# VH-VL binders against Putative multicopper oxidase GMC1 (GMC1): the designs that were tried, part 1

Scores and structures below are computed, not measured.

Target 1, 132 residues: Putative multicopper oxidase GMC1 (GMC1), of Saccharomyces cerevisiae (q04399r243to374)
Amino acid sequence: LINGKSSDGETIKIGFNTEYLLLRIVNSGMSGTQVFHLDGFQLIVLEADGIMIKPFIVQTINLAVGQRYTILVKLKSDTSFIRMINGCNKMMGYITKQWWFYKEGAHLDLPKNPNDVSIEHLPGFTKAELYR
Structure headers, positions and changes below count from the first letter of each chain, unless a header shows other numbers; Kabat numbers aren't used for antibody chains.
F, E and O are the ipSAE of ESMFold2-Fast, ESMFold2 and OpenDDE, as the mean of both directions, binder to target and target to binder. V2 is 0.75 times the mean of E and O plus 0.25 times the DockQ between their complexes.
Where letters were taken out, [cut] stands.
Atom coordinates printed by the task and the answers are left out, and those that the model quotes come from them; centres of patches stay.

## First folded at step 1 (VH-VL)

Design d08
Fold by ESMFold2, look of step 4:
Formats: C-alpha cells, structure tokens, sequence
Structure d08 (fold): chain C 132 residues (1-132), chain A 121 residues (1-121), chain B 111 residues (1-111)
C-alpha cells in the first residue's frame, strides 16, 4: 500500500519550479521488505528511523517492517515526470507498483506503465542492510 | 572563474605510492562531486573515483578499488588522491574535475590542467 | 577496449559537417545521460555537451548532441581548423558497480 492505496499508476503533482523533493518513507506493513526507487535519480538518505545520520547516496532503498528514511532527491530542470517504483518482497520475488510524480504545467500524457519491472535488477538494488 | 590546480609532477618506482592534491578556487567546493580522471598517453580518459566533500562520501571505480583513496580537506579547499602499489601502467596524466552539485553526475564541467605521474623502474 | 566505442578518426574540410558516434549498452548510454569532450593537444578535456544534447555556456551552437537507443552522436557543423582535436564521449554505467566510463576517442582532422 502506498498512502493507503494499492492501485497501480497513481500520480502525485509537484510544483513547476521544484528543484528538490524531501520524502519521508516508511514501511508500515506487518511483513515483507519494501523497495523504493525513482527512475533516473539518486536518493540522498539523511535520516534513518527518526535519527539524523551521516548522509549517504543510493539509487534503490530497501526498508524492513517499521523502518523509516528521510531522503532528499535533486531534480533536473528538464524533468516533467518521475516514475516511482515500489516493490514488496514475497517468497517468490516482488510485487511491484508504479506511481508517478509530475510537475505542474507539464502537458504530456504519462508514459504507459510496463506490466513488469524487475526489482532485483534495479540500479543499486541490494538485500543487504543499508544503514548500520 | 572556477579553477582547479593539481600538485606537481611525480616520478615513482613500482610498488610505491603517490598522493596528488587538487586545490579548488573561484566557487563553492564542498557541494560538488570532485573526481579524479587519469589519461595514459594516446588513450582516452579513465575515471578513478571521486568525493562529495560536504558528505565526506567517496566512490571508486571497480578497477581502482583497494588501491585508491580520495579524501577532502574542506578548510583548505583541497581534494587528495592517493594511489598505492604503483605499476608501470599507472603512468598517466592525472586530472581533477568538478561534476554535479550534491549528487554523482556523468559530466565534468571544470578540469584542472593535470599532473603527470611516471612509474619507472 | 573502452566500454564505449568510437571511430578512431574522422576528417573533413573547413566549413563541412561531421558526426562522431559513440556506441554503448543499455547499462550506460541506454539509460544514462551522455556527455562529450573536446581535447586539444597538450590540454585537459573540455566539456562540449552534457545531458545528451545541452551545451554549456560559451560552446557555439554548431556543436550538437543526440542519443538514440544505446548510441550517441556528436555533430559539428561549420568546421574550423581549431576544431582539430580528440573527442570523447562519457556516461554513467549503472551496472553492478555504478561508475563513469569514457570512449576511447575520435581524432578529428580538418584538412
């Protein structure tokens, strides 16, 4: 579930002149690791489990149940939309959802979602613990 | 406006180490990815690694992992690169280059003049 | 044996147009931005094109860049003798160990 929604292809509007996104993400599920990725962007991790940390940069982040991260994303000026990929770990792999951020004033149909995304092949994917 | 100046040329024996510095001026230093790129005579450039000084975060190309250490001195406005266990194939021109702000990018908009490291027995 | 492949040389007369190709793979050119550099003899590389097709301030619009699939192209129109140089493409390789890769270079001769 993302913000209480399980549907695929949802959108989130951001301001036209936005240069940075500050995202607070949490795995609030009862089981299963969650994977988070923004296509084409680096994730600057600033805070883990409510505690400010020495920042580090990853391209894909995993969260165990109850884990939280605060991340900063530097946007590029030519970006009209950003694909957000979320994966939920199950015994036989991942269940994948795709959401979109789009900038206000972009008048372009959102790209058609592919049916599958390989979570295990996302840039920087690891099952290893990211912080500790 | 922005200037990057590497330390002077070095001649080294195989098996030794070299430490090269890069002093930045004329702009913000610590907010940018600062990389080291080398170029053997007649060859293309080769990225060795870099650092984002404000995060004190270094990243290295796989070929150099374990032999290269990149550090920054924010107060001095200087980035250092140390290459150990030198071999003859490490003979090259070594450049420092400035990349993107706050993140790793795939371009370098400012380059130093370079410094030569020669490894000869 | 560069990760990115460029022709070793190209040539043309002053005033003509040339293109320089750079071939890679899906892990580099295919899903990452490409940059191009000019290197005059005895000098450091100079950025000509970033983010596939953008020019930094001070680069004339006769230099252009494009990308299609896993291949990128630098275009130079109105060739001048001062354009004689080596040209390199560069990009991020996002395979297992993300890192920057460059082409082996293309020597441009203006005759």
Amino acid sequence: as target 1 above (132 residues)
Amino acid sequence: EVQLVESGAEVKKPGSSVKVSCKASGGTFSDYAISWVRQAPGQGPEWMGGIIPIFDTAKYAPKFQGRVTITADDFAGTVYMELSSLRSEDTAMYYCARGDEYVWGSYFDYWGKGTTVTVSS
Amino acid sequence: QSVLTQPPSVSAAPGQKVTISCSGSSSNIGNNYVSWYQQLPGTAPKLLIYDNNKRPSGIPDRFSGSKSGTSATLGITGLQTGDEANYYCGTWDSSLSAYVVFGGGTKLTVL
Scores: ipSAE 0.225, ipTM 0.723, lowest interface PAE 4.5, mean pLDDT 83
Fold by OpenDDE, look of step 4:
Structure d08 (fold): chain C 132 residues (1-132), chain A 121 residues (1-121), chain B 111 residues (1-111)
Amino acid sequence: as target 1 above (132 residues)
Amino acid sequence: EVQLVESGAEVKKPGSSVKVSCKASGGTFSDYAISWVRQAPGQGPEWMGGIIPIFDTAKYAPKFQGRVTITADDFAGTVYMELSSLRSEDTAMYYCARGDEYVWGSYFDYWGKGTTVTVSS
Amino acid sequence: QSVLTQPPSVSAAPGQKVTISCSGSSSNIGNNYVSWYQQLPGTAPKLLIYDNNKRPSGIPDRFSGSKSGTSATLGITGLQTGDEANYYCGTWDSSLSAYVVFGGGTKLTVL
């Protein structure tokens, strides 16, 4: 679920002049580890489970059930959209969904449901789920 | 204008260690990624690693993992690179370079003048 | 054996246009922004292009960059004698062991 929706290919509008995204992500599921990734962007982790931490950078983040992160994302000036890749880890069969951030006014030519990405093939993600 | 001032030339014996410093002036330092890039004679640049001082997080190239240590002194506005177990192949010009803010950038907009490290018996 | 592949040399006469290619893979050029550097003899590399096609302040518009797929291209129009230098492409590799990578360099000779 993303924002309470199980659908795939949804869009989220962001401000035209957005330079940074501050994302609060939580795995509110009853079971399963969630995987979060922004295609082409680094995730600056600022908070874990409500605690401010020394920031660190990852490309992909795993969220156990109940786990919460605050993530800062720096956008490029020419960033018009961001593909958000979310799904489950190996235990849940690498189910993969994608959503899109897009800047207001940006031209969007997005594939409806591309099948060119899988959780197991995300940058910084291994079957061992090691990337720190 | 941002300037990166590196420490002086070094002559080292094989097996020893070298520590090079890079001091930033004319701009903010702690929130930018500072990288070390070396260049052997007649070769292209080679990224060794970097640090984002405000995060106190260093990243290293696989080739140098375990042999290089990058640290930062925020108060001094200085980043350090220590390379141990020196070999003749480590003879090169060592540059510090500034990258992007808060992230590992794909570019370096400011470079030091370089520090020559010579490793010879 | 650089991760990014460049032609070892290119040459052209003053006033002409040259292009320098940089070939990589999906984990580097394919997924990340490309930068280009000019290195004159005895000097540190100088940033020419960043984020695929952006020019830093002070870089003339006769320098251009583009990216397509897993390849990038540096374009230089109105070639000048002062452009004779080595040119390097660079980017971030998003593989398991993420790190910055450079091309092997291209020597540009102005005839």
Scores: ipSAE 0.543, ipTM 0.864, lowest interface PAE 0.9, mean pLDDT 91

## First folded at step 6 (VH-VL; from s04 with heavy chain W104Y S106D, light chain A98D)

Design c6
Fold by ESMFold2, look of step 6:
Parts: structure tokens; sequence; C-alpha cells
Structure c6 (fold): chain C 132 residues (1-132), chain A 121 residues (1-121), chain B 111 residues (1-111)
């Protein structure tokens, strides 16, 4: 579930002139590793499990149950939408979902049911982190 | 304004290593990505990796993983690249280039003049 | 080895227009921003275009960029003899986790 929703293709509105996106993400599930990725963007990790850390950059984040991160994302000025890819670990692989951030006030042609994306091929993904 | 100056040319034998420096001046150092890009004669540029000094951890192109090490000395305003297990195909011009602030840029707006590394017996 | 394909050469007369193509895939040009560089003989590359179609300060508007699908183009109008150079495209490649991959280059000759 993402924010209590299990459906694919959901959207999240952001401000038209947003330059940075600050996300607080948490795996609140009962089991299984969550994989978080924003297509085409770098994730600046500022906080892990409630503790401010020396920042580092990754392309994809793995979260074990109960893990949380605060991340900063630098946007481009012409960004109209951002594809968010989330993977939920199961016994034999991942179930993936795609969500979208989009800027308010635009006429949006957001892709619905886009091409399948393999979690194993996401930038910065480590298969060892899949099975905690 | 921003200036990037690589260390001098090197001639090396196969199997050895080389360490090249890049001195940055004329702007903020620690928050900007500094990348190493090489270019063999008659070929396109090739990104090797980069570092954002304030984060103290480098990222490397898949092709060079395990052979390249990039470090930064924030006080000296200098980035270093060491390439090991040199082969003749590593003969190239090596550039340092500045990307975006706080992230690895997908473009480079400032380039050094480059330094030649020649690998020959 | 280049993951981005450019024509090896292009030529046109002074004052004419030329375009240079850069072909890739969904893992690079298709989903990421494209940059273009000019490299005069004996010099480092110089940024001409970033974010698909934006010009840095000091680059004249006769240089333009565009992107469609998995292909990008650099347009140069009002060709001058000083435009003779190699031109390279660059973009992020998510399949390699490389923050920039470059094309093999296009030699522009002004005749």
Amino acid sequence: as target 1 above (132 residues)
Amino acid sequence: EVQLVESGAEVKKPGSSVKVSCKASGGTFSSYAISWVRQAPGQGPEWMGGIIPIFDTANYAQKFQGRVTITADDFAGTVYMELSSLRSEDTAMYYCARGDEYIYGDYFDYWGKGTTVTVSS
Amino acid sequence: QSVLTQPPSVSAAPGQKVTISCSGSSSNIGNNYVSWYQQLPGTAPKLLIYDNNKRPSGIPDRFSGSKSGTSATLGITGLQTGDEANYYCGTWDSSLSDYVVFGGGTKLTVL
C-alpha cells in the first residue's frame, strides 16, 4: 500500500514552481522490503530512521520493515511530472506500482498503465537488499 | 570565473596505475559534482565517475567499477582520479568537468583543458 | 563503445542550416534530458545545449535542440566556418547507472 492505496497509477500534486521535493518515506508494512525510485532523479538522503546523517546520493532506496528516510530531490524547472516506482518484496520477487507526481495547473497527459518496469534493473538496485 | 586545471601528462606501462589531480578555483568547491571524463583519439567522450566533495563518496561508471578511485580534498579544492591495471586502451585525454550543485549533473558546464595519459611499453 | 548513435559526418555551405541526430533508447534519451557539446580541434568540449533545448549564457540562438521519443537533434542555422567541429550528445543512461553517456560524435564540415 502507498498512503493507504493499493492501486497503480495514482497521482500526487505538487506546486507549480517547486524546485525541490522533500519526501519522508517509511515502510509501515508487516513484512517485505520496499523499493523506492523516482525515474530520472537522484535521491539525496538526509535522515535515516529518525537520525540526521551525512547526506549521500542514491538512485534507488531499499527500506526494510519499519525503516524510514527523509530524502531531498532537486527538480528541473520544466518538470511537469515525475514517475515514482515502488516495489514491494514478496517471496519470489517484487510487485511493482507506478505513481506520479505532477505540477498543478497543467493540462496533464500522464501515462496510464505504462510499460512494465523490472525492479532488478533499476539504477542502484542491489538484489542482496531484496531479501532481508 | 570557474577554473579547472588537471595535473601534467603521464606516460605509463601496462599494468601500472596513474593518479591525476584537478584543481578547482573561482567558485564554491564542496557542493558541486566534479567528474572525470576521458576521450581516446578519434572517439567520443566517456564518463568515468564523479564526486561531490561534501558527500565524500564517489560514484563510478559501470565500465570502470573496481579500477577507478575518485577522492576529494575539500581544503585544497582538489579532486583526484586514480586508474589502476592500465591497458593500452586507456590511452586518452582525461578531463575533469563540473556538473550541477548537490547532484551529479547530466551535463557539464565547465571543463578543464585535459591531460594526456599514454599507456605504452 | 557508444550507446548513442550519431552520424559520423555532416556538411553544408556557409549560411545554411544543418541538423545532427542522436539516437538512443528508452533507458537514456527516451526518459532523460539530452545535452550537446561542441569540440573545436585541440580543445575541450563546450556545452551548447542542456535539458534538451536550453542554451547556456553566451550560446547564440542559432543553436537549438529538440527531442522526440528516443531521438534528439541539434540544429545549427546560419552556418559559419568557425562552426567546423565535432559535436557530441550526452544523456543519463539508467540501464548502466551512468549519469552521462555520450555519442560517438559528428564531424561538421562547412564548405
Scores: ipSAE 0.448, ipTM 0.787, lowest interface PAE 2.1, mean pLDDT 83
Fold by OpenDDE, look of step 13:
Structure c6 (fold): chain C 132 residues (1-132), chain A 121 residues (1-121), chain B 111 residues (1-111)
Amino acid sequence: as target 1 above (132 residues)
Amino acid sequence: EVQLVESGAEVKKPGSSVKVSCKASGGTFSSYAISWVRQAPGQGPEWMGGIIPIFDTANYAQKFQGRVTITADDFAGTVYMELSSLRSEDTAMYYCARGDEYIYGDYFDYWGKGTTVTVSS
Amino acid sequence: QSVLTQPPSVSAAPGQKVTISCSGSSSNIGNNYVSWYQQLPGTAPKLLIYDNNKRPSGIPDRFSGSKSGTSATLGITGLQTGDEANYYCGTWDSSLSDYVVFGGGTKLTVL
């Protein structure tokens, strides 16, 4: 579930003039480490479990159950869509979900969801849980 | 105009370490990603890693993980690259280059003149 | 061997136009912005094009960049003898832990 929805391919509208996207992500599941990735974007991690930390850049984040991160994403002026990839770590055969951020006013011509998305092949992915 | 001034040429023995510095002049690069890019003779550029000084955390290419250390001194306006366990294949020109703010950019707009590192027995 | 593929060499006479191609994949050129660099003999690379088609200050408009799909192209019009150099494309790869990737380079010879 993402924000209470089990569906795939959902969209989230963001402001047209958004230069930076601030995301607060939490694994509110009962089990399983969740993987978070934004296709084509670097993730600046600013906060872990409510504590401001020395910022660092990653391409993929693992969230243990109950774990929270605040991440910052730098956008370019001509960025229209952002593909979010989410899946479960440490388990095989689970469905990878893709959601989309889109800028207000952008033409809603979302790319088809690639079928070749694999959590295990995401850049920076590790079976180990990220904790800093 | 921003200039990146690198330390002088180095000649090293195999197994030793080298530390190259990159100092910004004409401006600061605290919020910009500073990368180290090397170029072996007759080859193209190769990204080694980078640091955003204000974050004080570095990212490394997988090839150099565990062997390269990139650090920054914000007060000195200097970024350092230390490469250990040197081998002959490490003989190259080592450049520091400035990328975009807060991310490892798609481009490098300023480059140092390079530091030649020669590894020979 | 390089993540991005360039022709090893191109040549043309002064005043002519040349194009240098850079081919990649969806995870690099397809998803990200491409930059181009000129490297004269014995010098550091110099940024020619960034964000696919933008020129930094001081770069003449006879240098141009474009991107389509998973490929990028550098165009040089009004070729000058001083343009003889190696040219590299670059971007970052969203599928690699290694963020930044470069092409193998293209040697431009002015005949």
Scores: ipSAE 0.650, ipTM 0.882, lowest interface PAE 1.0, mean pLDDT 90

## First folded at step 7 (VH-VL; from e1 with light chain N31R)

Design e4
Fold by ESMFold2, look of step 9:
Parts: C-alpha cells; structure tokens; sequence
Structure e4 (fold): chain C 132 residues (1-132), chain A 121 residues (1-121), chain B 111 residues (1-111)
C-alpha cells in the first residue's frame, strides 16, 4: 500500500514553482522489502530511521520492514511530471506500482501501465546502497 | 565569474602517486559537484570521479576505484585529487570541472585549463 | 571502447551544414539528458549544448541538439573555419557506478 491506497496510477499534485521535493518514506508493511525510485531523478538521503546522517545520493532505495528515510529531490526547471515507481518483493519477483507527482497546471497525459517497468532493471537497483 | 584553476604540471615515476589541486573562485563553492576529468593525448575525455564538498560525498569511476581519492577543503575553496600506483598510461591532461548544485549532474558548465601529469621512467 | 559511439570524423565546406551523431543505450542516452562539448585545439572542452537541446548563453543558435531514442545529434549550420575542433557528447550512465560517460569524439574539418 502507498499511503493506505493499493491502486496503481494515482497522482499527487505539487506547486507549479516547486524546485525541491522533500519526501519522508517508510516501509510500514508486515513483510517484504520495498523499493523506491523516482524516474529520472537522484535521491539525496538526509535522514535514516529518524537519525540525521551524512548525506548520500542514490537513484533507488531499498527499505526493509520498519525502515524510514527522509529524502530530498532537486527538480529541473522543465519538470512537469515525476513517475514514482514502488516495488515490493513477493514470491519470485516484485510487484510494481507507479504513482505520479505533477505540477499544478501541467497537461496530464501519463503512461499509467506499470507492466513496462521491471524493478530488477531499474537504474541503480541493488540492496547494497551507497553510504558515505 | 566562476573560475577553476588546477595546480602546476607534475612529472612522476611509475609506481608513485600524484596529488593535484583545483582552486575554485567566483560564486558558491561547497554545494556544487566538482569532478576530475582526464584526457590522454589524442583521446576523448574520461571522468575519474568527483565530490560535493558540502556533503563531503565522493564517488569514483569503477576504472579508478581503489587508486583515486578526491577530497575537499570547504574553507580554502579547493578540491584535491590523488592518483596512486601511477603507470605510463596515466600520462594525460587532468581537468577539474563544475557540475550541478547538490546533485551529480549530467553536464559540466565550467572547466579549468587543465594540468599535465607525465609519468616517465 | 567508448560507451557512447560517435563517427571519428566529419567534414564540410564553410557555410554548409553538418551533423554529428552520438549512439548509446537505454541506460544512458535513453534515460538521461545529453550534453555536447567543443574542444578547440590546445584548449579545454567547452559546453555547447545541455539538457539535450539547450544552449548556454553566448553559444550561437547555429548550434543545435536533439535526441531520439538512444541516439543524440549535434547540428551545426553556417560552418566557419573557427568551428574546426573535436566534438564530444556526454551523459549520465545509470547502469554503472560511473555517473558520467563521454563519446570518443568527432573531428570536424572545415575545408
């Protein structure tokens, strides 16, 4: 579930003049590793499990049950949409959901189908995340 | 105006190390990614690694992992690159270049003039 | 070998048009923005194009960039003798621990 919703293709509106996105993410599930990715963006990790850390930058984050991160995302000036890809490890593969952040006033025509995305082929996908 | 100035040319023996500096001036230093890019004679540029000084976060190209160390002195406005276990094929022009603010950008808008490192027996 | 493939050389007469290609993969050009650099003899590289098709201030509009699929193209119109240089494409590669990759370069000769 993402924010208590199980549906795919949901959208989240952000301000049209937004330059940075601050996200607090948590794997609140009972089992399974969660994978978090924003297509085309770097994730600046500022806080892990409620503790400020030495920042590091990754493209994809794996979260074990109960893990949480605070991340900062720098947007480009021409960004209208951000595809959020979330996956969880089930059985022999991953279940993939996608949501969209979009700027106020953007014309909406989004690819809604997550079937064209494989978690294991995401850029930077690995459980060995960079901590520096 | 933003300027990047590398330290002077170096001549080194195989097996030794070299440490070059990049002094940044004109504008904000610590929040920008500063990279080292080298170019052997007649070859294209090759990214070696970089650092974002305010995060003290460095990353390195796989080819140079274990041989290169990049550090920053925020107060001095200077980034350093040290390359160890030098070989003749490390003879090249070494540039520092400025990328994006807070992130590893996909382009470099400011380049130093470069400094030559020559490795000869 | 370079991760990004460029023709080794191109040539054209003054006043003519030339294009320079840069071929990559889905992990670099296919997902990420492309930049282009000019390197005049004896100088450092200079940014010509960023974000696929944008020009920094001071770069004339006869330089253009475009991207389609996993390939990018630099266009130069109204060729001048001063355009004789090496041209490199660059981008971010997400499949490696390396963040930045460059093409091997294209030598432009203005006859």
Amino acid sequence: as target 1 above (132 residues)
Amino acid sequence: EVQLVESGAEVKKPGSSVKVSCKASGGTFSSYAISWVRQAPGQGPEWMGGIIPIFDTANYAQKFQGRVTITADDFAGTVYMELSSLRSEDTAMYYCARGDEYIWGDYFDYWGKGTTVTVSS
Amino acid sequence: QSVLTQPPSVSAAPGQKVTISCSGSSSNIGRNYVSWYQQLPGTAPKLLIYDNNKRPSGIPDRFSGSKSGTSATLGITGLQTGDEANYYCGTWDSSLSDYVVFGGGTKLTVL
Scores: ipSAE 0.356, ipTM 0.736, lowest interface PAE 2.5, mean pLDDT 81
Fold by OpenDDE, look of step 9:
Structure e4 (fold): chain C 132 residues (1-132), chain A 121 residues (1-121), chain B 111 residues (1-111)
Amino acid sequence: as target 1 above (132 residues)
Amino acid sequence: EVQLVESGAEVKKPGSSVKVSCKASGGTFSSYAISWVRQAPGQGPEWMGGIIPIFDTANYAQKFQGRVTITADDFAGTVYMELSSLRSEDTAMYYCARGDEYIWGDYFDYWGKGTTVTVSS
Amino acid sequence: QSVLTQPPSVSAAPGQKVTISCSGSSSNIGRNYVSWYQQLPGTAPKLLIYDNNKRPSGIPDRFSGSKSGTSATLGITGLQTGDEANYYCGTWDSSLSDYVVFGGGTKLTVL
């Protein structure tokens, strides 16, 4: 579930002049590690479990149950949409969902969701973290 | 104008270490990624690693992992690259280059003039 | 041996157009923005194109960049003798943690 929705392919509108996207991500599930990824973007982690930390950059984030992160994402000037990939760990079969950020006023011509997208193949994804 | 001023040429023996400095001026220093890129004679540029001073985290190419150390002095506006266990193959021009702000850039808009490091017995 | 593949050399006469290709993979060019650099003999690389097709200040519009799939292209129109140099493409490889990759370079000769 993302924000209480189980659907795939949902869209989230962001400001037209957005240069940076600040995301607060929480795994509020009862079980399972959640994986978070923004296709083509670096994730600057600023906060972990409510604590400001020394920022570090990753491409993919694994969230254990109850974990929370604050992520900063720098957008390019020509960024009109962002593909968000979210899914579960191996135990859950790497179930993968895709959502989209899109800038207000931008032409919403989103790419079709690839059928071969999988959490397992995300850049920066480490299988070792799934068991932590 | 942003300028990256690197330290002078180095001549080193195999097995020794070299530390090259890169002083940035004319712009914001701490928020931009500073990378080290070397270029052996007749070869293309090779990324070694970099640091975003404000994050105080450095990243290294796998090839140099464990042998290179990149640090930043925010007060001095200077980034350092130390390469240990020098080999003849490390003979190259070493450039510092400024990348994007807050992220590891896919581009370098400012370059130092380079520091020649010669490793010879 | 370079992660990104460029033709070793290209040549054209003054005033003509040349293109330099840069081929990568889904983990680098396919996912990330591409930059191009000009390197004159004895000098540091100079940024020509960033974010696939953007020119820094001072770079003439004779230089252009494009990206499609896992490949990028640098275009140079109105070729001048001063354009004779080595050209490199660069990007970030997502398969490695914060790893910047470059092409092997292309020697442009102005005939």
Scores: ipSAE 0.791, ipTM 0.909, lowest interface PAE 0.7, mean pLDDT 92

## First folded at step 9 (VH-VL)

Design f4 (from e4 with heavy chain Y102W W104Y)
Fold by OpenDDE, look of step 13:
Structure f4 (fold): chain C 132 residues (1-132), chain A 121 residues (1-121), chain B 111 residues (1-111)
Amino acid sequence: as target 1 above (132 residues)
Amino acid sequence: EVQLVESGAEVKKPGSSVKVSCKASGGTFSSYAISWVRQAPGQGPEWMGGIIPIFDTANYAQKFQGRVTITADDFAGTVYMELSSLRSEDTAMYYCARGDEWIYGDYFDYWGKGTTVTVSS
Amino acid sequence: QSVLTQPPSVSAAPGQKVTISCSGSSSNIGRNYVSWYQQLPGTAPKLLIYDNNKRPSGIPDRFSGSKSGTSATLGITGLQTGDEANYYCGTWDSSLSDYVVFGGGTKLTVL
């Protein structure tokens, strides 16, 4: 589930003039480490489990059950959409989900959900959890 | 105008280490990604790694993981690159270059003049 | 050998137009922005184009960039003798832990 929805391919509208996207992510599942990735974007981690930390950059993060991160994402001026990739890194066969951020008012033709996502092949992905 | 001033040429023996410095002046340094890019004779640039000084965390190319260390002195406005276990293939011009702010951009707008590192027996 | 592929060399007469191609994949040029660099002999690379088609201050409009699919192109019009140099494309690869990749370079000769 993402924000209470089990569906894949959902969209989240963001402001047209958005330069930075601030995301607060939590793994509220009962089990399983969740993987979070934004296709083509770097993730600036600012907060871990409610504690402000010295920021660091990753391309992919793992969230253990109950773990929380605050992530900052810098957008390009002509960015129209962002593909979010989410899955589980502990078990094979889990469904990988994709959601989309899109800028309001943008001339947007969201691509069909590609079936080329592999959690294990995400850049920077490891089975280890982030502890900083 | 932003300038990146690198340390002088180095001649090293195989197995030794080299540490090159890059000092920024004329602009903001701490919030920009500073990368090290080397170029062997007759070849194209190769990204080694980078650091955003204010974050104080470096990222490295997989090829150099465990052998390169990038650090920053934010107060001195200087970034350092140390390469260990030198081999002849490490002979190259080593550039520091400024990328985007807060992230490792897909471009470098300012470059140092380069530091020649020669590794020979 | 390089992640991005460029022609080894191109040539043209002064005043002519040249194009330099840069071929990549879906994980780099296909989804990320491309930059171009000019490197004169004995000097550091100089940024010519960023974000596919934007010119930094001081770069003349003779230089242009474009991107389509998994390929990018640098265009140089009104070729001058001073344009003789090596040109490199660059981007980052979304499938690698590495953040930055470069082309092998193209030697431009002004005839």
Scores: ipSAE 0.712, ipTM 0.892, lowest interface PAE 0.9, mean pLDDT 91
Fold by ESMFold2, look of step 9:
Structure f4 (fold): chain C 132 residues (1-132), chain A 121 residues (1-121), chain B 111 residues (1-111)
Amino acid sequence: as target 1 above (132 residues)
Amino acid sequence: EVQLVESGAEVKKPGSSVKVSCKASGGTFSSYAISWVRQAPGQGPEWMGGIIPIFDTANYAQKFQGRVTITADDFAGTVYMELSSLRSEDTAMYYCARGDEWIYGDYFDYWGKGTTVTVSS
Amino acid sequence: QSVLTQPPSVSAAPGQKVTISCSGSSSNIGRNYVSWYQQLPGTAPKLLIYDNNKRPSGIPDRFSGSKSGTSATLGITGLQTGDEANYYCGTWDSSLSDYVVFGGGTKLTVL
């Protein structure tokens, strides 16, 4: 579930002039590691498990159950869509979902879906603890 | 306004190391990514890695992982690149270049003039 | 081997138009923004195009960029003898986790 929604291909509207995206992400599930990735963007990690940290940059975030991060994403001035790829760890690998952030007034012609995505091959993917 | 100045040319023997500096001036230093890009004679540029000084962590191109080290001195406004286990194919012009603030940019809008490293017996 | 392929050379007369291609893959040009650089003889590279089709201040609109699928194109119209240089494309390559990879370059000769 992402924000209480289970369907693939959902969209999240953001402001037309948004330059930074601040996300608070949490694995609120009972089991299974969650993987979070924004296609083509760097994730500046500001806070881990409620504690302010020295910032660092990753391309993909791995969250164990109950882990949370606050991340900052710098957008490009012409960004209309951002593909969010989420992976949920299962016995045979990952169940993949995609969601989209889109700017108000953007065209609704959404590009590529995550059916062509391998979670294990996402840039910066790791099973190791991201912050200790 | 932004200026990048690399240290002077160097001649090295195979198996040794070289440390090149890049002094940045004319603006904010700590929050901008400074990258090292090299170019062998007659070849295209090659990104080696970069650092955002305030985060004090560096990223390296896959090809150079294990023998390149990039560090920053915030007080001096200077970034360093050290390349170890030098080979003759490391003979090249080495540039420092600046991209975006807060992230590793996918383009470089400011370049130094470059410095030559020659690896010769 | 370069993951981005450019023709080794192109040529055209002054006043004409030339295009320079850059071919990549879904892990680089297909997903990521493309930049272009001009390198005049004996100088450092100079940014011409970023974010696929944007020009920095001071770059004339004779230079244009575009991208389609896994290929990018630099266009130069009104060709001048001062445009004789090497031209490189660059982009992020997600499969290598390299924030920039460059093409091998295209030498433009103005005859």
Scores: ipSAE 0.475, ipTM 0.800, lowest interface PAE 1.9, mean pLDDT 85

